# VHH binders against q9uj72: the designs that were tried, part 32

Target 1, 324 residues: q9uj72
Amino acid sequence: MFCGDYVQGTIFPAPNFNPIMDAQMLGGALQGFDCDKDMLINILTQRCNAQRMMIAEAYQSMYGRDLIGDMREQLSDHFKDVMAGLMYPPPLYDAHELWHAMKGVGTDENCLIEILASRTNGEIFQMREAYCLQYSNNLQEDIYSETSGHFRDTLMNLVQGTREEGYTDPAMAAQDAMVLWEACQQKTGEHKTMLQMILCNKSYQQLRLVFQEFQNISGQDMVDAINECYDGYFQELLVAIVLCVRDKPAYFAYRLYSAIHDFGFHNKTVIRILIARSEIDLLTIRKRYKERYGKSLFHDIRNFASGHYKKALLAICAGDAEDY
Short names: E, the ipSAE of ESMFold2; O, the ipSAE of OpenDDE; V2, 0.75 times the mean of E and O plus 0.25 times the DockQ between their complexes.

## First folded at step 17 (VHH; framework vhh_8dlx_2)

Design w1 (at its last look DockQ between E and O 0.54; V2 from the best seeds 0.00; counts 0 for: pae E 2.3 > 2)
Fold by ESMFold2, look of step 17:
Structure w1 (fold): chain B 324 residues (1-324), chain A 122 residues (1-122)
Amino acid sequence: as target 1 above (324 residues)
Amino acid sequence: EVQLVESGGGVVQPGRSLRLSCAASGFTFSSYAMHWVRQAPGKGLEWIGNIYHSGRTFYNPSLKSLVTISRDDSTNTLYLQMNSLRAEDTAIYYCARGMKYFRDRSPYFDVWGKGTLVTVSS
C-alpha cells in the first residue's frame, strides 16, 4: 500500500492580480543604478508563472523593454539566476536547464537525471517542444551525443515520454520482479537493458507493486540491490527512477539535502528544484525534508545562504522565522 | 483595528501643489514599507511610489519628477507631495501598506485606505 497523490506547491495565483501595476512597480525597482531587490522578490515570488508572463508583457508594452533583460543587466550572481529563472515558462525552464547541462563545460549528469527521471509524459513532451523551438536542436539527439552506455540508453527511453499509464497487475508485477532480480544476478548488457526497460516503461502504480514483490523474492530493498549490482551514472539514474516512483517529493528533499550539505552549497541544484517545484509540490517537499532530516528546508537555507539570494530562496520556500 | 486614513484631497487649480497625508493606526508603522496608488476616473490603478522606514524611496518612472513621498514614524503618518498639478492628476489617491521588514515573505497591499479625491480643474 502507498500514500495518496496529494501534493502542493508554495507559489499560487495571486488574488486581485494587476499586471500593469506590477509592471510599474518593477519599472521603479529597476530604475537607476541600485535596484529595489526586495521589491523584485516580493512581486515575483508571490505571482504564479502564468501571472509573471502577463507582467513581462505589460512591462514590454509600457516601457518597450524586456523585463528579463533589464534584470540581467542590474542583477548578478545567483540572485540573478533565481529572478531570471522565475520568468521562464516551466517547459522552457526544463529545456534551459538541460541545454546548459549539456552545452557547458562537460556534462552535468545529475541535472539530466533529476529532470528526466522525475518528469511526467506530458512534461517531457512539452520540454522537447520548448528545447527545439528555443535552441534549434533536438533534445534526444543532444542526449545521445553527450552520453554513452546504459546511462544513455536509459535517458533515451525516459525522454520518449511514453511510460505506461493504467491499472496494476499483481501477476505481472511478480514476473517483472523476477526479471529485475535475475538482472541483478546476471549483470549482462541484455539484463541491464531489460531492467531499465521495466523501470522506464511500467506505470508508477505497477512499479510500486513490482518493488514490493522484489523485496518478497530477494529479501532486499530495490535501491540497495541496484547499489550492490551497478555503479556510475547508470546506477544513480536507476536509483533516481525508483525513488521518484516511491515518493517523488522525498526524492527532491533528498536532492536538496545533499546539495546543501555536500561540498558547500550547490547553488544550481537548489535554485533548479525550488523554481521547478514551486507550483507543483514544493510544500510537500518541505514536509518530507523536515520529516527525514529533523530540520526544515527553510532553516537550512537560512543558515547556508546569504543576502538577497537567501531572501529569494526563502521567499520561494515560503516558511517563516519560527520554522524549525 | 488596522487602518489607513487619507486626507488632504479637494479641488485645486492646475499648476498648484498639494500635500496628502495618510494616518496609520493599529500596527507598528515603522515595520512596513508604505505606498501611494491612484485611480483616475475611468482608469485602472496606477502605482505612484513607495518608501521604506530608512527614507529610501522608489517611484513610478512616469511620475518621478512630479512627486515626493515622505514619512514620519513618530506620528505614524505617510505623505505625498505633488507639484505642478495637471488635469490628468485628477484621481482618488490611496495609501497602502507594503512589505513588513525582517520577514522573509509578506504580502503587500494587504491594507488600503478608502482614498481621498483630488480634482484638478480650471
Scores: ipSAE 0.525, ipTM 0.862, lowest interface PAE 2.3, mean pLDDT 89
Fold by OpenDDE, look of step 17:
Structure w1 (fold): chain B 324 residues (1-324), chain A 122 residues (1-122)
Amino acid sequence: as target 1 above (324 residues)
Amino acid sequence: EVQLVESGGGVVQPGRSLRLSCAASGFTFSSYAMHWVRQAPGKGLEWIGNIYHSGRTFYNPSLKSLVTISRDDSTNTLYLQMNSLRAEDTAIYYCARGMKYFRDRSPYFDVWGKGTLVTVSS
């Protein structure tokens, strides 16, 4: 059973922090003929987000320039995305990722799934606010316009950020399990609605009970049942919700592994997860990754990424050791 | 023992130039990036610039036009050339060894010199 109290990130506040000096060093790194990418990595990957915000402020005060803007101007490719990504507050980064996932031709449904299935009510509220401030659009409206069907309905449910918290009722869990079992048997539109309502609104603690009862009734794992009965992004979203309820770090380990091995190193996903989880549970994700797949996340990043981009990712992953 | 020793400080008049030296010992000097940092009286630390083993240099944008950093790996010596000195350049000047690995939790440097005082006054 996953306990949120035992999760750990990889990036922590740096001791003896000096935002002015960091800004000076970054200024030097960015204003030269050639960018000092190593300096950027050595500083920004070794500071927590709050500290990075202070650096940006100091940078602005000293030079009258936006640090993120200068980084975007001077850097290129995925390295730019990593460095710039580190400079966003977490809610704004989520908003940024969601915006870009929905912008242009096509929607990155996997990004929407990953973010909305994994974020807490508080995080969802903050990202909604950040989204509105940054892009002058409503996140719910954009999601609605960019998606359809039961997939849309489920996302819209999640983005409300109204999941119950701390509630457990064994009797209710048994009842809900029966509903889920029936939903898997009948698979009508109404049943899909009931299914996603339960998965989106019940507390994590309650859903764990529901899943256990489902197993008891059906003799089948909840994820297996979903995979058997549903398809498309709706199925993927449901599975993501279940996996996050069971073990959120394990879910991200799965996402990272898939990104690296199944999608030819999907850079956006890898970058997004490492940055977003670096201060939350990335160390735990690493552990789950190794436990499940036999190789460390560090090992796979090292083997499949290159250049300063690789160095930056490995720095965020925090370490030179391949054993965890 | 790893050691950095600054020298060349003293009292100089405004508009003059000064060259500081930092003698390194106890480690492979040529393998490390080296930095200059200063601290004016009553003020915080200020990064001046650095030089990599490749000879590439980077400078604080505020000081770039006034300073030049160089190194001599054959003598394990780091240099800071300062031109057109002003009263505000009065400070203790430190040389520092840069981090070799990103996993080091030290914010900037792992080895410091004791510093050399530069006083700019009429």
Scores: ipSAE 0.879, ipTM 0.961, lowest interface PAE 0.4, mean pLDDT 93
ESMFold2 (binder alone), look of step 17: mean pLDDT 83; pTM 0.841

Design w2 (at its last look DockQ between E and O 0.01; V2 from the best seeds 0.00; counts 0 for: pae O 11.9 > 2, placed apart)
Fold by ESMFold2, look of step 17:
Structure w2 (fold): chain B 324 residues (1-324), chain A 122 residues (1-122)
Amino acid sequence: as target 1 above (324 residues)
Amino acid sequence: EVQLVESGGGVVQPGRSLRLSCAASGFTFSSYAMHWVRQAPGKGLEWIGNIYHSGRTFYNPSLKSLVTISRDDSTNTLYLQMNSLRAEDTAIYYCARGMKHFWDRSPYFDVWGKGTLVTVSS
């Protein structure tokens, strides 16, 4: 099982890339009375993010217009969210999603969990910079003010972007496993604090050793233990961390399946994952999805969405087209 | 064999009109969006516009009002009408086939004609 080794996206740099022609075609799609939504899909989902930035620059140079702005004027609803989202540089997209998760009344805790539990140190650093530049706010301060309790403490630890890298110590793994087991037995505030500090700060390689030792000590899987010991968003965040350490593509497959089938259709979660993972591991996520749930992600998206929104999602997903 | 063949090019005086044709064979023409693209001497490719099976058309903003694209699915023929031709319209004109399925990971223009030369000379 390839976890953190062999992962692959579904969108790659296009060969024979011509940003001038792409900009001309987007101009035709966006600047007339009617909008050619199929053209938008066929160009933007067939280019990597770096190429999309070059298209946006060509569009600005040719027309004196902001491509994202023109798309927001012509498009609506979830289709707009997909097409505009494709045009964000990845750190800015994460920053954008976090900002809107915390903006207004209420907080979208699942968005915070999904992003902060899964991003690498480098991704978190760049996301914090993008957030500051775009919104003139400190991401950590906003998380602090919008969340509370051990959930907040865990998010605050993750957002520092300071997880240990490449380090393993089997003796320390045994110690850490005993601390985790005690935390599940005692459930005090200080035990919860030690638990989240281990999960947030130890390297992925070290945590895999810790999880094996935990199973040896307790006879129980780490996720099952967390589910029995804790509840609420703290529990969900801890589980997300463990799942990302074990098999990050499988975590995202689980999130997609939940968003498609649970609580009706959670469009923002589906859009966010497909865009954010499209160049990283979406192909691998797709494989995990089919392995675990029996039906392809392509099949479930076809039933989940409609119209050009559906076409855009399927174009990003790009596989198992026999289910269309 | 999938094939696109342009015709109707030649030398034409500025201010005149010209109609180009593109004969399609070897595939279901009505299943595809079709495009016109041109390349002026020493310049890169320039997208002119497209047309869907439905008859909907879209044009390069810099060329709209100068061109009209049409198709006849009964004869598998794509047309480009050009009006008020200028010397800068001198180019090789290509027809090209768009993608059949939006989920494909293949070149957007997978079949091209050989092109037809239009020379606008005073």
Scores: ipSAE 0.726, ipTM 0.919, lowest interface PAE 1.1, mean pLDDT 90
Fold by OpenDDE, look of step 17:
Formats: C-alpha cells, structure tokens, sequence
Structure w2 (fold): chain B 324 residues (1-324), chain A 122 residues (1-122)
C-alpha cells in the first residue's frame, strides 16, 4: 500500500467563503463579555489554512489587532494550542513545533523524528526557511546542537531535504538490501552510517524495492530487523523512516494511537498530527487507525479528551455519529 | 421542510427602534444556535450576532447600532431588537441557522431566510 495516491484530508476549503464575515464572528467571539469557544471551533476547524490566513488578514484590517495574538490572550491550555496552531501556515507550524521541541532543558526527540522522517523535500525546504525567518536561527544548527550520535547524523541527513525522487533500480536495490543485511549483522558505527544513508537518501520507490529484497535475503521484515539490531532514538528514527516509506497514514495512525494509549494522551503529539495532516491525509489516517486498532480515532479522542479541547480535536478529526 | 421566515422590516426614521422576527419551522429550533446577518445595498454580508440554545449571545463588535438578540423556543421565534437606527443600518436582514453538532461539516449557516428589508430614512 502506497502513500502517494488516494489520500484525503478532513478539512477542505469552505464553499461560499467570506473572510470578512468570519472575522466579524471571531471578533464577536473574542471581544465580547466572554469568549465564544464554540464559535472559534465552528469557524476555524471548518476553514482550510489558506482561508484562515485570509480571515486573519481581514481581522487585522477590521480591528487593528492580530487574531493569533488575541486568541493567545483569551484562550488557555491545550485549546489555545489547537486554535493558535490552526492559524500557522504548514511550514511555519512545523518550524514552530521543532523550535519548541528543542527549546528548554530537554529535547522532544519524538517530535523531531515524526516531522523529519515524514516530510517531503519540498516541505523540509519550506520548513527550514520558515524556521530561519521566525526564530533567526538555522534549523540544521539547532538540530545539531540539541542531538548527538547516529541519531543526530540521521536527522541532519533528513533535514537536508535531498532524498532522491522517482527513479528505481532493481539491481541497486538488491545491493542496498545486502548492505542493510550486513549492517544488521555487524552493527558497527560504519554500518549504522551506511544504513541511515540508504534510508535517508534513496527514493521511496527505490526503498520499497530495497525492503522487498531485504525480506528476500534475510527472511525478515525491515522494521523487525531494525528493532532487533538497534535501540534508542536512532532505532525509532529508522523505524519511522521505514514506516513512512511504506505508508505515511499508517505511520501517523500508529503515532496517534501511541500518543493516546501509551502516553496517557500526549496532547502535543495529537494536536500536532491532527493539525499538520488535516488537509493532507487525516481521513486516510483515520481509516488506517480503525483498521489497525479496531476503534475509530474519533472514538478514542472523544473518550480521552474533554471540554472545548475535545470538541476542537473532534472537529478537526471529523466524523459522524456512527463513530461513537 | 426546514424554513426560516423573517418579518418586521419596513421604513423607519432615524433614531427609531425596530424589532425583527424570524419564524422557524421544520426542525428542532431549540437545538440550534441562530444568527442574524445583514446586507446593505452594494455591500457584502455583515454578521450581526448570534444566540445559542442556552440563551448566550454574541455580537459584532463593530456594529454602530445597538442590537439585542433573543429567542423564544416555545414559539420557534428568533428576535432582533435594533435601537437608535441610522441610515447606514439600511439593509436586508437575514436570519440563519447555525450548526447543530460540532462535528458537522456542513456550512456554518446551512439554512437562510429570504430576508426582510429595513430602510432607515428621514
């Protein structure tokens, strides 16, 4: 199953869109006696990002105020994060998430893995630019300073955004598979380097062939082999790359499930994925989620989140009464 | 059939007050948030305000007219009270139904009335 075709998001451009009216309604919601959180949800989760940008512009023109700023001022907790997050262009949102993942005493390695393993070359370039503009820092330098070892090397490889595209070579795939097999057997630093170089630089199409050949020669699944041979965030990153090559929606379904069930509903991960994928493949993610885990994403969000925060997430996730 | 019908429009002098009504039918009125919107001649649509089933109201902060929105769920009627009307308040006034469920992907306003004309003139 391939990720490239037949994927669908949950948020689409609203028909009969009127940015002025939406801005007026948001103004009413944010500048009234009390904040109308439902209005915020009903508008912002039902507009695509481009439309939300237009709303923000209209809001600025009408009130002389920044919509995101007003939301941050009036809203709190995770609900604020959702509403504000929706207002970022996708590259800037990725940059925002990466910045915060590396800010402070600790580093959120899982955030780095999730973003850098899943983004296309184009997305990575835009993200790098956005990062630099917003924070006046180089993303590669920050990643380098915040990480170490083969994990760092792999992230640095990914953040270059130089993965090959389109071409397939079965003979080369067989050779690369042998290299991967050897890497799993020897597990030296050199082998780790070769392993991550192949996984980071070969095209998705080529890697699919490589994985097939790996299966043929080793009798083992690529992910299983990685899990057996490596550990730590390096292992997790390698697995993420392989999963994204196979099926990105499935990867995100896995991430969401883990966030919800293994980490006591990790809000940052859930919010980030829903927002980032809402216009790309979130519907497909939902399908994979249900197929793999037997319960809908909607169901789990409903059961584990609360208040307007839950409403916002469910609105982004979308769903019917049947999902309950 | 789901339907909204506005009434109460007409010609009024500046400084006067006017009360518009919107009669709802064909759906459970009490379960929906309701909105008022207007369109002045040659201008775009302007959101006036809304009222939730709880009775909570929100208004466009840029409105020059003093407005109050209310509802009577026993009669399935929405109201718009306008005070101190000015010439710039001349417009067609519409009532619109909001979403019933937060997960509904329908347009924010899925049902509209035909509108009622309010003309403020000396």
Amino acid sequence: as target 1 above (324 residues)
Amino acid sequence: EVQLVESGGGVVQPGRSLRLSCAASGFTFSSYAMHWVRQAPGKGLEWIGNIYHSGRTFYNPSLKSLVTISRDDSTNTLYLQMNSLRAEDTAIYYCARGMKHFWDRSPYFDVWGKGTLVTVSS
Scores: ipSAE 0.430, ipTM 0.794, lowest interface PAE 1.0, mean pLDDT 92
ESMFold2 (binder alone), look of step 17: mean pLDDT 83; pTM 0.841
ESMFold2, look of step 18: ipSAE 0.671; ipTM 0.906
ESMFold2 (binder alone), look of step 18: mean pLDDT 84; pTM 0.846
OpenDDE, look of step 18: ipSAE 0.000; ipTM 0.243

Design w3 (at its last look DockQ between E and O 0.01; V2 from the best seeds 0.00; counts 0 for: pae O 15.7 > 2, placed apart)
Fold by OpenDDE, look of step 17:
Structure w3 (fold): chain B 324 residues (1-324), chain A 123 residues (1-123)
Amino acid sequence: as target 1 above (324 residues)
Amino acid sequence: EVQLVESGGGVVQPGRSLRLSCAASGFTFSSYAMHWVRQAPGKGLEWIGNIYHSGRTFYNPSLKSLVTISRDDSTNTLYLQMNSLRAEDTAIYYCARGMKYGFWDRSPYMDVWGKGTLVTVSS
């Protein structure tokens, strides 16, 4: 019995929403001598993305200026990233993050893993479109050029957005589990291919069955097996896929915890996850975070971030010190 | 239609034996692992054991000495033999379909359940 939990975000549509009024307030906040950062937080973190889009439109209409542009000019550092990030539609935000992860020297493989392992087929298609429109490049081509090996192959598989949906086959699950077990035993290139093909193409429901069978056959957890048998970003990607299949909110809780505690508060990861998940399952992520690590996400953000940046993150998190 | 129907329940005295049956229909019974589960009044579900498509059986260690699971694939029937029944064995007994060609001795995956049969052990 694999029943999914209901997931919930932290940001919801504001009641009695008036985009013109909000735009006026933001205009005042941004066009003054001193930028009123609190006003930005109070408005933008308390509006859903659709409402923020309406505010931007109203702002443009009223002032003949782009809200995101003005924020980028007036704001700085990570606070700018948060406020500007909130203004992107979800697919465009994903595209934005992927673009920046791949541009310049080096690649942020963890960003690629996080996004591509966690997004649905629909989200992937939308981000591909957004990516193309925004940057006049093909997302698949850019991923291909910026990565290599089995890691690349797996990302390329994921970015196709063609994961099976809905149907489960227990017999097939048993067979796939055997394949995965063999892959862990032999560890050849061919086996890596089979492994990632199964993980990238089977439905989440089917994979849950596969993982159960795998554990029974091998006596080992799927994640543990992957960690033992594989290494590098390929390993990390496989693990991310498995974790997302098991519990996507839990995966993001893990990512946040790691970003905060293992990487000295990796701002990009924290910002990206909070923004991207704020209207989807951030409340559930908070629950998983607290359950697993004993402290609330709110607590950790409060302790490790500072200034208006901290205020903004906490506002998105939408909890308090006593909440999960 | 896939269906499981338990039978053989009733009131029995302590120390007696009872054999429950589960009739399966609507699927290839011989290909599936089958489970017995029970629920005592006011308690949660308790796994009793299962039998694989191969005939291999696994049991809850707490009940192993008192129960035997078997199957007849020719009649699509699952059996639970219970011996030396105690008052604590009073429960609704369910049969459930497990994994097709599954390997596990215990699994949370039970996609088809019978309605259950009540066994009451009382003097």
Scores: ipSAE 0.000, ipTM 0.254, lowest interface PAE 15.7, mean pLDDT 91
Fold by ESMFold2, look of step 17:
Structure w3 (fold): chain B 324 residues (1-324), chain A 123 residues (1-123)
Amino acid sequence: as target 1 above (324 residues)
Amino acid sequence: EVQLVESGGGVVQPGRSLRLSCAASGFTFSSYAMHWVRQAPGKGLEWIGNIYHSGRTFYNPSLKSLVTISRDDSTNTLYLQMNSLRAEDTAIYYCARGMKYGFWDRSPYMDVWGKGTLVTVSS
């Protein structure tokens, strides 16, 4: 429930934007032995993604060079990942992250969960298209081959990008809640299938009614019930869906807190969330983070990251006056 | 009263060199990166290069062999040395204040500009 807040990012279109001069400064920063990392940060974190695309076009027009390619040549490690990631159009960035989550040995299930549980129908459609164009592969087929069980079935449902949209039906919400309650009690494969079909297919508006009815019927919060009833990546995915329906910025705040504190600073997760949410709801995520955890996201990033990598993350995150 | 005042412009012959100065006042000059930018008649702004508080310099690739930027923090002065001047170098030359050392978030990278000094390369 998003009482008293509205969603907002931290990166906005720059006023008085001059892509040609920006490209010239990036040329000075990148085309030589030494690299001006501070210039890269200052320009690229103060332009929205659409403006960054115009800078890349100007750079190509002036120098015959690929801006992302030049950055990858000059930069290394996590700083490279941040700066290159900022240059991806959002659907292609999601596709890029999913591709690398699945290729090679093993699969990064948390990346799959985070992206597929949180994206809208339109975002999923566009990421599937970007995935096909960029990698000449079908996203759905790759998910199927890299995952299994009810976890796979749930991801496969989400990646279709066909969640219902429309008016709510309170009688059906009560029925759906009873199905969810029975699934938590019985825990058979059939019940797991019914449960994930409801969570993946019903509209956000309908699911909020369903979750209210579930609490009325069971006396339990939906997340608590899932945590008690299921395990593994299936359980984690179901929880992510519920959290995204209720309060998507709070879900990302939780993910960031976990990425920073739980097992060492998990760079890929922090980078992905900051970039992907920077123009959508990262300011709201910051507010949820501070409300829930006591310290600002800015403070925690400052304490755990270093060098130009830290500077880039902090520029994307931004802070309140007291953080500086 | 943050101010930047360029000087040293004028008419010069092709092939000659010219040194422009930018006098800074009203801020801690040594803490800021500084830029040179020019605008030829009827053209858009062209970034020439910058210099950081440390003395590190970066240049527009198309101008790198033709210009040198330096600074004197004891006199709060930024310099642009231009060599082998061509008619194409005719422009108004501006200095601009860049980033403060160590501060990256949300600060404008060219927030204060001088009024410019005209350089005309003509016989």
Scores: ipSAE 0.634, ipTM 0.891, lowest interface PAE 1.7, mean pLDDT 91
ESMFold2 (binder alone), look of step 17: mean pLDDT 87; pTM 0.880

Design w4 (at its last look DockQ between E and O 0.67; V2 from the best seeds 0.00; counts 0 for: framework grips)
Fold by ESMFold2, look of step 17:
Structure w4 (fold): chain B 324 residues (1-324), chain A 123 residues (1-123)
Amino acid sequence: as target 1 above (324 residues)
Amino acid sequence: EVQLVESGGGVVQPGRSLRLSCAASGFTFSSYAMHWVRQAPGKGLEWIGNIYHSGRTFYNPSLKSLVTISRDDSTNTLYLQMNSLRAEDTAIYYCARGMKYGFWDRSPYFDVWGKGTLVTVSS
């Protein structure tokens, strides 16, 4: 019923699911003179992604029309982005977000960091396949061409999707911790390479041992050490990796809080996290958010977003009874 | 107890019109979107259309020119007007309660259904 034994999303498979009836209701919402935006929200946020795919198939079968296309014609701005985003299979949504992060002039490095630092090997493999199929491009080649330096090298390591899994080795953890400590002291290109190789390639369980041993050796927290030693997007990526290893839901809670408060309401980041985590750990992210920041994620979204866009975000986020 | 009761069904000739009613009780009718759904023999459920508290309506594209949904909040009654009936319109017709205005519940769509009223279109 849950993604894992200690995490939970906010969107579940609907009981008594009828994709034909859902497609009929979406047809009524989209093919008339007015668009029924409340119907779109009420259906699409209350079906899981697998069910949404079946609805899109039924819609095409009944009407000969592309559901996403019809929504893009009727909707605008951030509301369109939420509704269309819900219709992407998860690997294609990650691919879509990375493509648009790199398309055109400039690069949205925070999007690259957020996705590549947080995804599992399987998710990265499927994302690369989706990227190739959808855009006829190689994800690794695009990352290489759009980034540089040790930031690039670290992203290129992550995108291979080859992080070690399973076995831990306390003796190696002590050795790895010494390497990390020396890298923070020396800061040469070779030390940066060794540092990112450890952070990108060791299993989460092994890295938790490494971080504990780092604290024992150096007297410093790993994040604090990275912040003192490095700067720029390389530093930000290394910190994201450490935070995801420690408590991935807390990392996303931090990202949401920053997107809402530190940069204005950064719509792309809020939309991406809510959609991508809705069936995985968004309920857990909500709990971490309230524990750390005092107010619910629901409250903050309600205060900063408006219109049907707000309604859609709040429907994905859901709230505790007191929020309503 | 929350209740929806349909009426007005029966046997009608092709080409004729028919008006169905749905009497609502046990809840604040004016606060909810209301829907009509039907089920023809041997077929699955088919959504006909809805009406919001504001009176705005939306219809299944396949039925749009054939039906009109209205509501009377003073009598807590939902209506379905059907015109130019055909044999394929033979079905059990249900009214169903949709979402409450201004709230985001996580409950399944159509939490309250009527028992249905049978419409038979035969010559």
Scores: ipSAE 0.600, ipTM 0.880, lowest interface PAE 2.0, mean pLDDT 90
Fold by OpenDDE, look of step 17:
Structure w4 (fold): chain B 324 residues (1-324), chain A 123 residues (1-123)
Amino acid sequence: as target 1 above (324 residues)
Amino acid sequence: EVQLVESGGGVVQPGRSLRLSCAASGFTFSSYAMHWVRQAPGKGLEWIGNIYHSGRTFYNPSLKSLVTISRDDSTNTLYLQMNSLRAEDTAIYYCARGMKYGFWDRSPYFDVWGKGTLVTVSS
């Protein structure tokens, strides 16, 4: 399966950008008790992250105040999360999401899965750094303390950001496929370890070959095999890795659909994915979403969200109701 | 033809007040948010404030105490009241059209501009 298709986001650098003017308008919007939420949406969803950083800087320079801080003070609920979320650099946003996923009594394992299964080595390194700077904690240590079992081991492997990058080896792929097949048959702790090691450390290109060979040997799809042989968050993480290897936009389309339809519109997941992918492949995600589920992401957001929150999400998603 | 025409500019002494007008034509004025922007000599554009079709107003925090924006939809006219003018208020003042019923479906920047009116504050 070739994943070399061109991917595209939904948010791009705005032409004729003026960070000072934007900051002035945002300053005006955040005045008093009656915030101009439309102005916030209109500006922040129509600027790329780098531009938003410039706006924040201008805002700080002019008013001596932190834009994110002011937004958090003036805004509420999920709308606040969207607007504030847009203001984080991508690594810091990932760090933010991971921190909050692990904070408190419960752990959001799905957030950990989504982020760590989908990020590149470079992204992982950057988020680790951002995490440390922002929270004065080590991301690996926190993951270790908040998770357990083979799930933890797999996350710890992923968070190292040491996935191979390079040429493919068909012979090795066949061997690895056999290992995976055996792992699915025996299902021992040792086999689980071997399985996650292969999935976490081989290059995406190599894993595509491995999956093909696995199918050749077993007559079964890799995802189906995992679903049959494993359970819990470990299983979900393995599936996420495989799906990201096959088609990352398709994975996020699946996550969005599940968040919207299976979990009664899981706001955190929807917000996180839209923000994180808006400049990367959100348009492609939309396409995959439409192709797989028959309705547009835009349509579903429009139907299940409300108020300025909906407006903000739709603005990030971009397009019309009839568009993919 | 869509058009905005500013008027009321001129030379004024410091401490004085001035009211600018912007006459709109060629579109349904009452459906649009309207903005005032100015540009001082040698400086960039500065957003002054806006007024929505609902009459709701927002202002640049740096200028809020000195300006009031209003509109008359029956005459398709936008107003900018400026008080206690200072030398630094010398600029070309522009009227600009915002979005119809909001901005989220379009660029947040203005799609129609007037030619501007010069305000000079000098003793």
Scores: ipSAE 0.883, ipTM 0.961, lowest interface PAE 0.4, mean pLDDT 93
ESMFold2 (binder alone), look of step 17: mean pLDDT 84; pTM 0.849

